# VHH binders against q9y6x5: the designs that were tried, part 409

Target 1, 379 residues: q9y6x5
Amino acid sequence: LPPKLLLVSFDGFRADYLKNYEFPHLQNFIKEGVLVEHVKNVFITKTFPNHYSIVTGLYEESHGIVANSMYDAVTKKHFSDSNDKDPFWWNEAVPIWVTNQLQENRSSAAAMWPGTDVPIHDTISSYFMNYNSSVSFEERLNNITMWLNNSNPPVTFATLYWEEPDASGHKYGPEDKENMSRVLKKIDDLIGDLVQRLKMLGLWENLNVIITSDHGMTQCSQDRLINLDSCIDHSYYTLIDLSPVAAILPKINRTEVYNKLKNCSPHMNVYLKEDIPNRFYYQHNDRIQPIILVADEGWTIVLNESSQKLGDHGYDNSLPSMHPFLAAHGPAFHKGYKHSTINIVDIYPMMCHILGLKPHPNNGTFGHTKCLLVDQWCI
Key: E = the ipSAE of ESMFold2; O = the ipSAE of OpenDDE; V2 = 0.75 times the mean of E and O plus 0.25 times the DockQ between their complexes.

## First folded at step 18 (VHH)

Design ib22 (framework vhh_7uia_1; at its last look DockQ between E and O 0.86; V2 from the best seeds 0.00; counts 0 for: pae E 2.002 > 2)
Fold by OpenDDE, second read of step 20:
Structure ib22 (fold): chain B 379 residues (1-379), chain A 123 residues (1-123)
Amino acid sequence: as target 1 above (379 residues)
Amino acid sequence: QLQLVETGGGLVKPGGSLRLSCVVSGFTFSSYYMAWVRQAPGKELEWVSTISGSGGYTYYERSVKGRFTISTDNAKNTLYLQMSSLKPEDTAVYYCARTQYKYSGEWTPFDLWGQGTQVTVSS
C-alpha cells in the first residue's frame, strides 16, 4: 500500500507555547514521534503565504502568494480572503496535493487548508471542503478520516486546518495567560480527539501525521502604534496591505512617497522594492509593491483608526515569536526524537520523500529533516 | 425567512441581572459565529461578545468580561447573553448578529441583525 500522510495546521501556534503551557495529548504524540522545536517560517509571516510555502517548499517570491492581500498591476486584480478563488494567484506554483492527485491510484483530500478549494493547474483534490470557519474541528476531522479510510482511489495525502489559537491570539494577545491557557487546553484536547479517532479507525500505526503551524503571535499594544496619516496624505498612495508589513502603491512619484515615509517612525523600516533585504527572499515577484513598510516586533501600522488587536503576526521571520513548531508521528518517523530547528520550506521535500513523490524545484533542503526519518542517516 | 429576534431586555437597577435571548429562524446558528452588539444613545455601535457556532469559543469586550456570559442552545437554535453586575454604562439597545472568521484574522461584517432589545440600567 502506498504511504499516507496527514498534514495538520493549527493557525498561529507559537513554538514557545510548548514551554509555557501544558499539552498532555500533544506531548504524548511527541513522545511517540518527533518534535522540531522551532520552524523558521517565510517572510512575510502571514497565513496564506506560509501555508502555501509548507506545501510547495518555495519562498513567497517564488510561489506568488506574497501576502493575505495582494494586487496585480497588470491585470488590476485583487486578492484577499474574500476573493481568493481565482487560480491566477495560485498557478505560479504546484502544491503537493496537486502533485499527489495527479498520480495513478492516488487522491488528495483537504479540510479547509488555504488554496485547497481552488483548481490549481486545472486540478483540485478529489475531496475537499469549502472554507467555512463555522464548521467544527470534529466535522472536519470526521470528513478527513473518512476519506483516508474509505476512498477509491485511496486518499494518500490529506490536509486539515484549524483557525485556533490564531483567532484567540489576535483577541487576547499571546501574553494573556488566563485566556490563552483556556484556548490552548482546547487545542490539546482537539489533538487528543485526532489521535483517538485515528486509533479507533485503525489508522494510527500506518498513517504519517504532521502537526504544525504557519506562524506565531506577538504581543501588541495601543501604546505601540505607527500612524501613516501623520506622515503622508492618502491621496499620494494606494494601500494594498497594512500591518505589520504595509504594501504601498504610489500614486505620485515613488521617490516622493518614499521620502515622506522613510522617517515616519523609528520603529518601522521603509524599503524600496529593490532594497528589500536578501534574507527575506521577498523581492523577485511583480506582486510585491514598489514600497514596503516593516514594523518592529509588537508595533502596529495604522491609519486614523487604531487597531483593536492585542496580538498580531507578519513580522520579521527571524523573530522567535513568529516561529511555529512541527511534531510528527508514523512509520516514517523516529520515536522520542527532538530536533532544534528547520526551515518551513524544508517540510515539502520531506513530505515528498515520505509519499514517494518527485518534488518540483523548491527552496527546501531535504538534509535538514533526515534525522527525523527512520530510513535516513543522521549525520 | 432569515430572522433574528431578541428578547429579555428591560429596566434593571445597578448591580442587577438580565438574560437576553436571540432566536434564530431560517438558518442554523451553528453554521456561523454569533455576536451581541450594543448601541447606547448618541454613541456608535459597540461589539460586546462573540461565540463560535461550532467550537464553543467565546470572546468578550474588555468592559464586560467577567460580568457577561454568551452561550447557545442548539436544540432551541437560540443565542443567550447572561448579564450580571449591570452598570448604568451598559444601557443600550442590544442586537444579535452573525459573522465569520477569515484566514487573514479579520471578521466579516455582520450580515444579519435582529431588531434589538432595550436594556436600561438605572437607580
Scores: ipSAE 0.724, ipTM 0.894, lowest interface PAE 0.7, mean pLDDT 95
Fold by ESMFold2, look of step 18:
Structure ib22 (fold): chain B 379 residues (1-379), chain A 123 residues (1-123)
Amino acid sequence: as target 1 above (379 residues)
Amino acid sequence: QLQLVETGGGLVKPGGSLRLSCVVSGFTFSSYYMAWVRQAPGKELEWVSTISGSGGYTYYERSVKGRFTISTDNAKNTLYLQMSSLKPEDTAVYYCARTQYKYSGEWTPFDLWGQGTQVTVSS
């Protein structure tokens, strides 16, 4: 009897793709549910941090996943996409699937959402797939729907992650109409398959489904490179993360490193940690390094003269190119309602409300999502 | 044994066609991405194309898009590169290689390579 929720992410799905490309299946999903046209994500606009912000309702400084590459000076631990399973990195917050499965008669399922194959606070998703990007969407969906239908205690919260359009956005750039049209058509077909599978299994009418993303994508170019080696000798610092937000750990006097970097490029802002703009909410965690470099939109920080990427993300979260969308359908949601914007941290308290969970302290505002929900008054 | 073996290279006229094969053994083909990479004499390695082991995702370098087609045959554990409208600049040793895609948006370094097969496009 408890409400059920499936949270789906298509990585790197820029909000304006909805207006610039055709999505017959996604548009049908939206027509029978709700749309938030722009979701303002968290800085830095990277995959690990934003997926964790969705499920914790916290800014990166508060949940501790502050980048895709991190270093902790006390423990000498490092985090990367090949070394992301140490619970140490994830334990500064409690994600919604942990809270969910601690309730009586509830479990959680996951198909590759970041962190769901990690025992966070000694608790791993009740059912999960280890990350492997080669596993098809169909297999991920088959596992999720099997768990939603056949588990005891019942699965009430499930997650599903897909790598596109992020992978294609990096390789081609969001402005490559020919290639992105083909990629986005394939994604729309997968959304059609998702809805069709849920209908065939009798889940569609009573399952709440959120389709969203972590960030967008901006066009890059070999003509827009910032060569860090031309500004500073690599022996003066340890590079923790490179682009488009570089994380710099000085090996010599911090002020000396800052001074060598501050005039490196007019297309890059250089911040001492204490000078990072307050609007980023990106200062109060030891994993944020003493100096960060923030490239302008479409610029790439490199150590060498070239880059293989034609699209990237991680930039200032005020940029519309960094913003995803959110669509939702199910008994908790209105039909045919469009909303302009929410903050990505607002998704967590909304999900907690739908599931009947008490949210942990968080940075989201439930009031921002009330208009999406049938049980809430919206002026 | 982990093994990648390329065949199908040769001499072809400009505008011609050729199909390269890469026979895969010793690992689960569908658990990885597979790529074609080429090297012209005296030049750096150039990525050509990548396909998921399941065959659902394909990626092409700009200069080969529309001319080359990457594909797989899981029953034969074989990766293919169908090449058409060949140009002299396509002359190279062609390698198949193994990689993977990560959450960070980056591809892993190629950790397994074939021996290569020579393609020569000349009048």
Scores: ipSAE 0.546, ipTM 0.802, lowest interface PAE 2.0, mean pLDDT 93
ESMFold2 (binder alone), look of step 18: mean pLDDT 85; pTM 0.858
OpenDDE, look of step 18: ipSAE 0.682; ipTM 0.859

Design ib23 (framework vhh_7uia_1; at its last look DockQ between E and O 0.01; V2 from the best seeds 0.00; counts 0 for: pae E 24.2 > 2, placed apart)
Fold by OpenDDE, look of step 18:
Structure ib23 (fold): chain B 379 residues (1-379), chain A 123 residues (1-123)
Amino acid sequence: as target 1 above (379 residues)
Amino acid sequence: QLQLVETGGGLVKPGGSLRLSCVVSGFTFSSYQMAWVRQAPGKELEWVSTISGSGGYTYYERSVKGRFTISTDNAKNTLYLQMSSLKPEDTAVYYCARTQYKYSGEWTPFDLWGQGTQVTVSS
């Protein structure tokens, strides 16, 4: 039988939640599998970019999904949550579900993973659900497991996406122990349901399952705001993305705009595109705007309107609060092994290896995940 | 035709209870999340509660948590807000609206609103 892999994402699951809360089901999952305690994600630490990095192994500058909101100056196109269906935005890379279908006579399935309901390189997942946040986890899980079990050609790669604890993190802030405890308990229960479902269907022993996330969450406050209107007139630029990384499209001379912003706040770094730090791997794409503002951890960039969010993400990808975790179980993985850290782009070559796929050129390092795999040497 | 119609508002004493209803026409709950939003005199719109159309997940603003209960009856295409232990601070026009959660971690703008129903809590 061909190897099978289910990739699950709980959006905004900060790595240290595992240390600060109890997860009986997830802990059991980990005991029988592997854990990577911290996953260094890509900059910016947002949902669309990081989910696409997971499935392409590329930095954002390379796969072209550089934010949740984008603008292309040549085509005048906009990308957003409400406008994400144009293949134009996705076609700068090849996600693994497309590779899976094109390299082998196999099928892919997806439950609301970003980009899975869009034809990329003229290929769409064999089975997919259109994004709808109102659809329960149970329904998503039922569809995914049905496809994994009954499809022809067989589904060998599947993705499952869930919006929590991101939504709650934004609403309550990650430091709200009472509310976040409730939310995280629910997530653990969902993991329990997932495991139970797989066992009931006889998939558990043969299916490789990865549970991960795209980013963490940091605490925000109304006391930590950066108001751009205090520094520059809004008529001098177009805002493409706002916080905590603002993408600025100048309407006047770029240098003038830069000079007005560079000293706006001691809690915000201002970069010309060419001066963006190399460690971010966030320069070599036309979709990155001429000026980028990066707020310090916990600070929010605002205009005249105040943000109501008590938690946010998108900050420097070196910050621990931005890091998710990775857990995995299945025939490809060891049992009872813990690893300290990997890069999020390392997941892609690992998944390709598990599935027997030839990876496209990527930024991941297969060597970083060797210790997780039973068929590899761990030095 | 897309329409939301709120009912159930009125005058109630502090500590009292009210049940608001919102009848939905032209779409199904399962495709959207439904929300209650209120606006007090001289104040901005305030989100109160949300329920997922098919998942049954509920969210509440902190000040109403434990006192308000949002629910749906799909057979009747009706959204409810059971309010208990009402306070003068709950006085507002209550609107039902539909929305979705975005990948970005934000709620979509409310694209459909009811006419609102007045809730007044006074001694």
Scores: ipSAE 0.165, ipTM 0.591, lowest interface PAE 2.5, mean pLDDT 94
Fold by ESMFold2, look of step 18:
Structure ib23 (fold): chain B 379 residues (1-379), chain A 123 residues (1-123)
Amino acid sequence: as target 1 above (379 residues)
Amino acid sequence: QLQLVETGGGLVKPGGSLRLSCVVSGFTFSSYQMAWVRQAPGKELEWVSTISGSGGYTYYERSVKGRFTISTDNAKNTLYLQMSSLKPEDTAVYYCARTQYKYSGEWTPFDLWGQGTQVTVSS
């Protein structure tokens, strides 16, 4: 029997929520499995890029999903969260569900993970749901478990995506204890439902389950705004993405645009593409624009004097507030083991190992995750 | 005098290979992105491949990745497209093109085009 893996993402689940809120069901999951307390994600710390990094093991510059809003100057194509279906955007990498489908007598399933409703390299998950945010977690879970139980060839890799706590984190901000406590309790109940459903269907003992996230969330404020219109006439550039990492396509001399922006705010770093810090691994793709602006944590880049955001993400990936966690349970994983940190790109080679897949060239380091796995020497 | 001149087109059987050349005069590659763009009979222009101004970064349209290789020879001011495993759907006029962001406040995605060279994959 081939090993099976379910990869679950709760969007925007900040790592320190585990310390600051109560999660009885998630803590039981962790107690019988493993925890990685902080996962260092990739820059920029946005949803589409980080979900694709998990399943490819690649930095954003290498897999080509460099933001939630992108422009390709050669093809004139535009990507957004409402215009994400063109395989052109996704084809610079091979996600794990495609590799899994190339194996004899295996198939993949997906419940709304970013990219799984796109035919990447002319291949789409064998079983999938088209993205629709109104579909309940229960319906997503019912489809995934049905496919895990009832497919020929068997589904050996499945993904499940949920929009919370990201949506509420944007709405309330992570420091709103009353509202976030309510939101996070509901998410813990969903994790309880997940585990209970897997137990009732006889899947729990032989299915590997990873529960993780793409990024965290930081508090925003009306007194932490950076107004671009105060520094530069908006006619001098095309805005490809705004906050907290602005992507600037100059309409006039690039050096002139840079000089108008470089002293705009002490709470914003302005980079020419060639000067983007090497630690971001965010330079070598044509979809990265000639100038980027990187706001300090909790600062919002705006075109006017106000913003409705109370929480946001996308900031420097060295910030602990941008880091999610990873928990896992199943026959491949130890029980009761805690690990301090891994890189988000390390998840891909670990998943390939669990599934017996040869990983494509990637930026992950299998050794970083060895201590999570029962079949590996830890020291 | 700024010119891009494509050569190397012709008739080739399916599965065959061709190398296209684009000889550049009046400028050097270091300040520009260079691209190959094709137009099949009765169809719109389709981007094929791009190489960065340094010559070190290459990008390919989905249907040609793994079959086509873009490259440059700076000493000869020549852009190449090595085409392998050719298919009937690769039949088109192939153009080389140049772009960069202008510092005069105007953006132009391709500001210089070659005359094109015909590639026909048949029989």
Scores: ipSAE 0.000, ipTM 0.100, lowest interface PAE 24.2, mean pLDDT 88
ESMFold2 (binder alone), look of step 18: mean pLDDT 80; pTM 0.827
OpenDDE, second read of step 20: ipSAE 0.000; ipTM 0.229

Design ib24 (framework vhh_7uia_1; at its last look DockQ between E and O 0.87; V2 from the best seeds 0.00; counts 0 for: pae E 10.0 > 2)
Fold by ESMFold2, look of step 18:
Structure ib24 (fold): chain B 379 residues (1-379), chain A 123 residues (1-123)
Amino acid sequence: as target 1 above (379 residues)
Amino acid sequence: QLQLVETGGGLVKPGGSLRLSCVVSGFTFSSYHMAWVRQAPGKELEWVSTISGTGGYTYYERSVKGRFTISTDNAKNTLYLQMSSLKPEDTAVYYCARTQYKYSGEWTPFDLWGQGTQVTVSS
């Protein structure tokens, strides 16, 4: 039987939730498989960029999805959560589902993973759902399992995306133990349903399953606002993205805009594009704007207004609060193994190995994930 | 024609209860997230509660948790807010609104609003 892989993301699942909350179903999944306690994600620590980094193995500057809101000056195109279907934005990389379904006798399936309802390089996931956040986890799972079980050519790679705990993390903040406990219990129940459904359908023993996330969450506050309108008139720039990494396109001389912003707040770093720290790997793409503003953890950049969010993400990827986890189970993985950390870009070459695919050029290091895999020497 | 119509507001004493209704026309709300938002006189808009269109997830602002319950009846295309243990601070115009949750964690902007219904909590 050809190797099969299901990649599952629970958006905004901060790594330390595993230690601070009860997950009987997820802990059983881990006990029979592997855990990576911290995944170091890519800067900026936002949803679209990190989901695309998982499936391409590339830094954001290389795959071109550099934020949840983008502007391309040459084509005058805009990208947002509600305007994300133009292949133009996605075509700077080849995601794993495209490579997979171009192989002989293979298909790919998707339930809501970012980009899977877009024809990237004129190729769309063989089976997919158009994004709709109101579709239940049960319906997403039902479609995925039906496709895994009843498709010709067979589905060998599938993705499943769920919006929690990100939505609740923004709403309550990660420090709200009572609400987050209730939310995370619901997620653990969904994981239990996933495992039970796979067992009942005869998929569990021969399907590799990765459960991971794109980023974590940090606590915000009305006491930690950075008001841009106090420092610079809005007419001097075009705002491409606001918080916690603002993307600033100057309408006047860039140096003048920079000088008005550089002392705006001690809780914000202001970078000219060429001065963005090399450790971010966030410089070499035209979609990265000439000036970015990076708020300190827990600070929110606003335009003379309040914010209704109590939690946010997008901050420096060195922050433990921004890191997700990875758990995996299946014939490719060891049982009962715990690993401290990998880079999120390492997931792609590992998945390619599991599926027998030749990876495209990428930023991942296969050696970082060898200890998770039964067919590899771990030293 | 897209429309949201709120009913069920009124005058109640502190500790009393009300049930607000929002009848949806021109779309099925099962494909959206629906919310209640309120505005007290001279105050900013304040989000109260959100429910997924399928009814699978509910969210509440901290001051209303345990006192208010959001729900739907898909057969009637109607959104509800059951309000209990009402306080003078709950006095506001209550709007139902439509949104779609985005990958970015944004609940706003609300793209469709009702006209509102007045809730007054007074001795």
Scores: ipSAE 0.005, ipTM 0.398, lowest interface PAE 10.0, mean pLDDT 90
Fold by OpenDDE, look of step 18:
Structure ib24 (fold): chain B 379 residues (1-379), chain A 123 residues (1-123)
Amino acid sequence: as target 1 above (379 residues)
Amino acid sequence: QLQLVETGGGLVKPGGSLRLSCVVSGFTFSSYHMAWVRQAPGKELEWVSTISGTGGYTYYERSVKGRFTISTDNAKNTLYLQMSSLKPEDTAVYYCARTQYKYSGEWTPFDLWGQGTQVTVSS
């Protein structure tokens, strides 16, 4: 039988949630599989960019999804949640489900993973659900498992996406133990449902399953705001993205805009595009705007309106609060093995290996995941 | 025709209870997140609560947590807000509205509103 892989993302699942809360189902999943305690994600630490990095193995500058909101100055196009269906934004990379479908007698399936409802390089997932946040996890899971079990050509790669604990993290803040405990309990129950469903269908022993996330969550406060309007007139620039990484498109001389912003707050770094730190791998793309503002952890960039969010993400990808985890189970993985850290781009070459796919050029390092795999040497 | 119709408002004493209803027509509300929003005299609109279309997830504003319960009846296409332990500061016009959660972590603007129902909490 061809190898099969299910990639599951719980949006905004901070890695240290595993240490601070109880996850009976997830822990059982880990016990029978592997755990990577921390996954260093890509900068910026946002949903669209990181999910695309997982499935391409590329930094954001390379795959071209550089934020949840983007602007292309040449075409004058905008990208956002309400406008994410144009292949123009996605075609700078080849996601794994497209690669998978280029193989003979293989299909891909997706339940609301970002980009899966868009034809990329003229290829769309064989099976997919249009994004709808109101659709239950159960329905998504049922569709995915149906496709994994009954499709012809067989589905060998599938993705499953869920919006929690991100939504709750934003609403309550990650430091709200009462509310987050409730939410995380529900997530653990969903993992239990997933495992049970797979067992009931006879998929559990043969299906490789990866459970991960795109980013964490940090606590925000109304006491930690950076008001740009206090530093620069709004008429001098266009805001492409706001917080915690603002993308600034100057309407006047770039240097003048930069000079007005560079000392705006001690809790915000201001970069000209060419001066963005190399460690971010966030420079070599035309979709990155001329000036980037990066707020310190827990600080929120605002205009005249204050943010109602008590948690946020998108900050420096070296911050532990921004890091998700990775757990995996299946024939390809060891049992009862824990690993400290990998890079999020390392997931792609691992998945390609599991599926027997030739990876496209990527920024991942296969060597970082070798210890997770039964067919590899680990020293 | 798309329509939201709120009912159940009224005058109640502090500590009392009310149950608001919002009947949806013209669309399947299970395809959206449904919310309650209120506006007190001279104040800005304030979000109160949201429920996923399937009813699996609920969200509450901090000041109403533990006192208000949002729920749905799919068979009746109706959204509810059970309010208990009401306070004078809960006095407002209550609106039901629909929204969606986005990948970016933002919520879509409310694109459909009811006419509102008045809730007055006074001794």
Scores: ipSAE 0.795, ipTM 0.907, lowest interface PAE 0.6, mean pLDDT 96
ESMFold2 (binder alone), look of step 18: mean pLDDT 85; pTM 0.870
OpenDDE, second read of step 20: ipSAE 0.481; ipTM 0.788

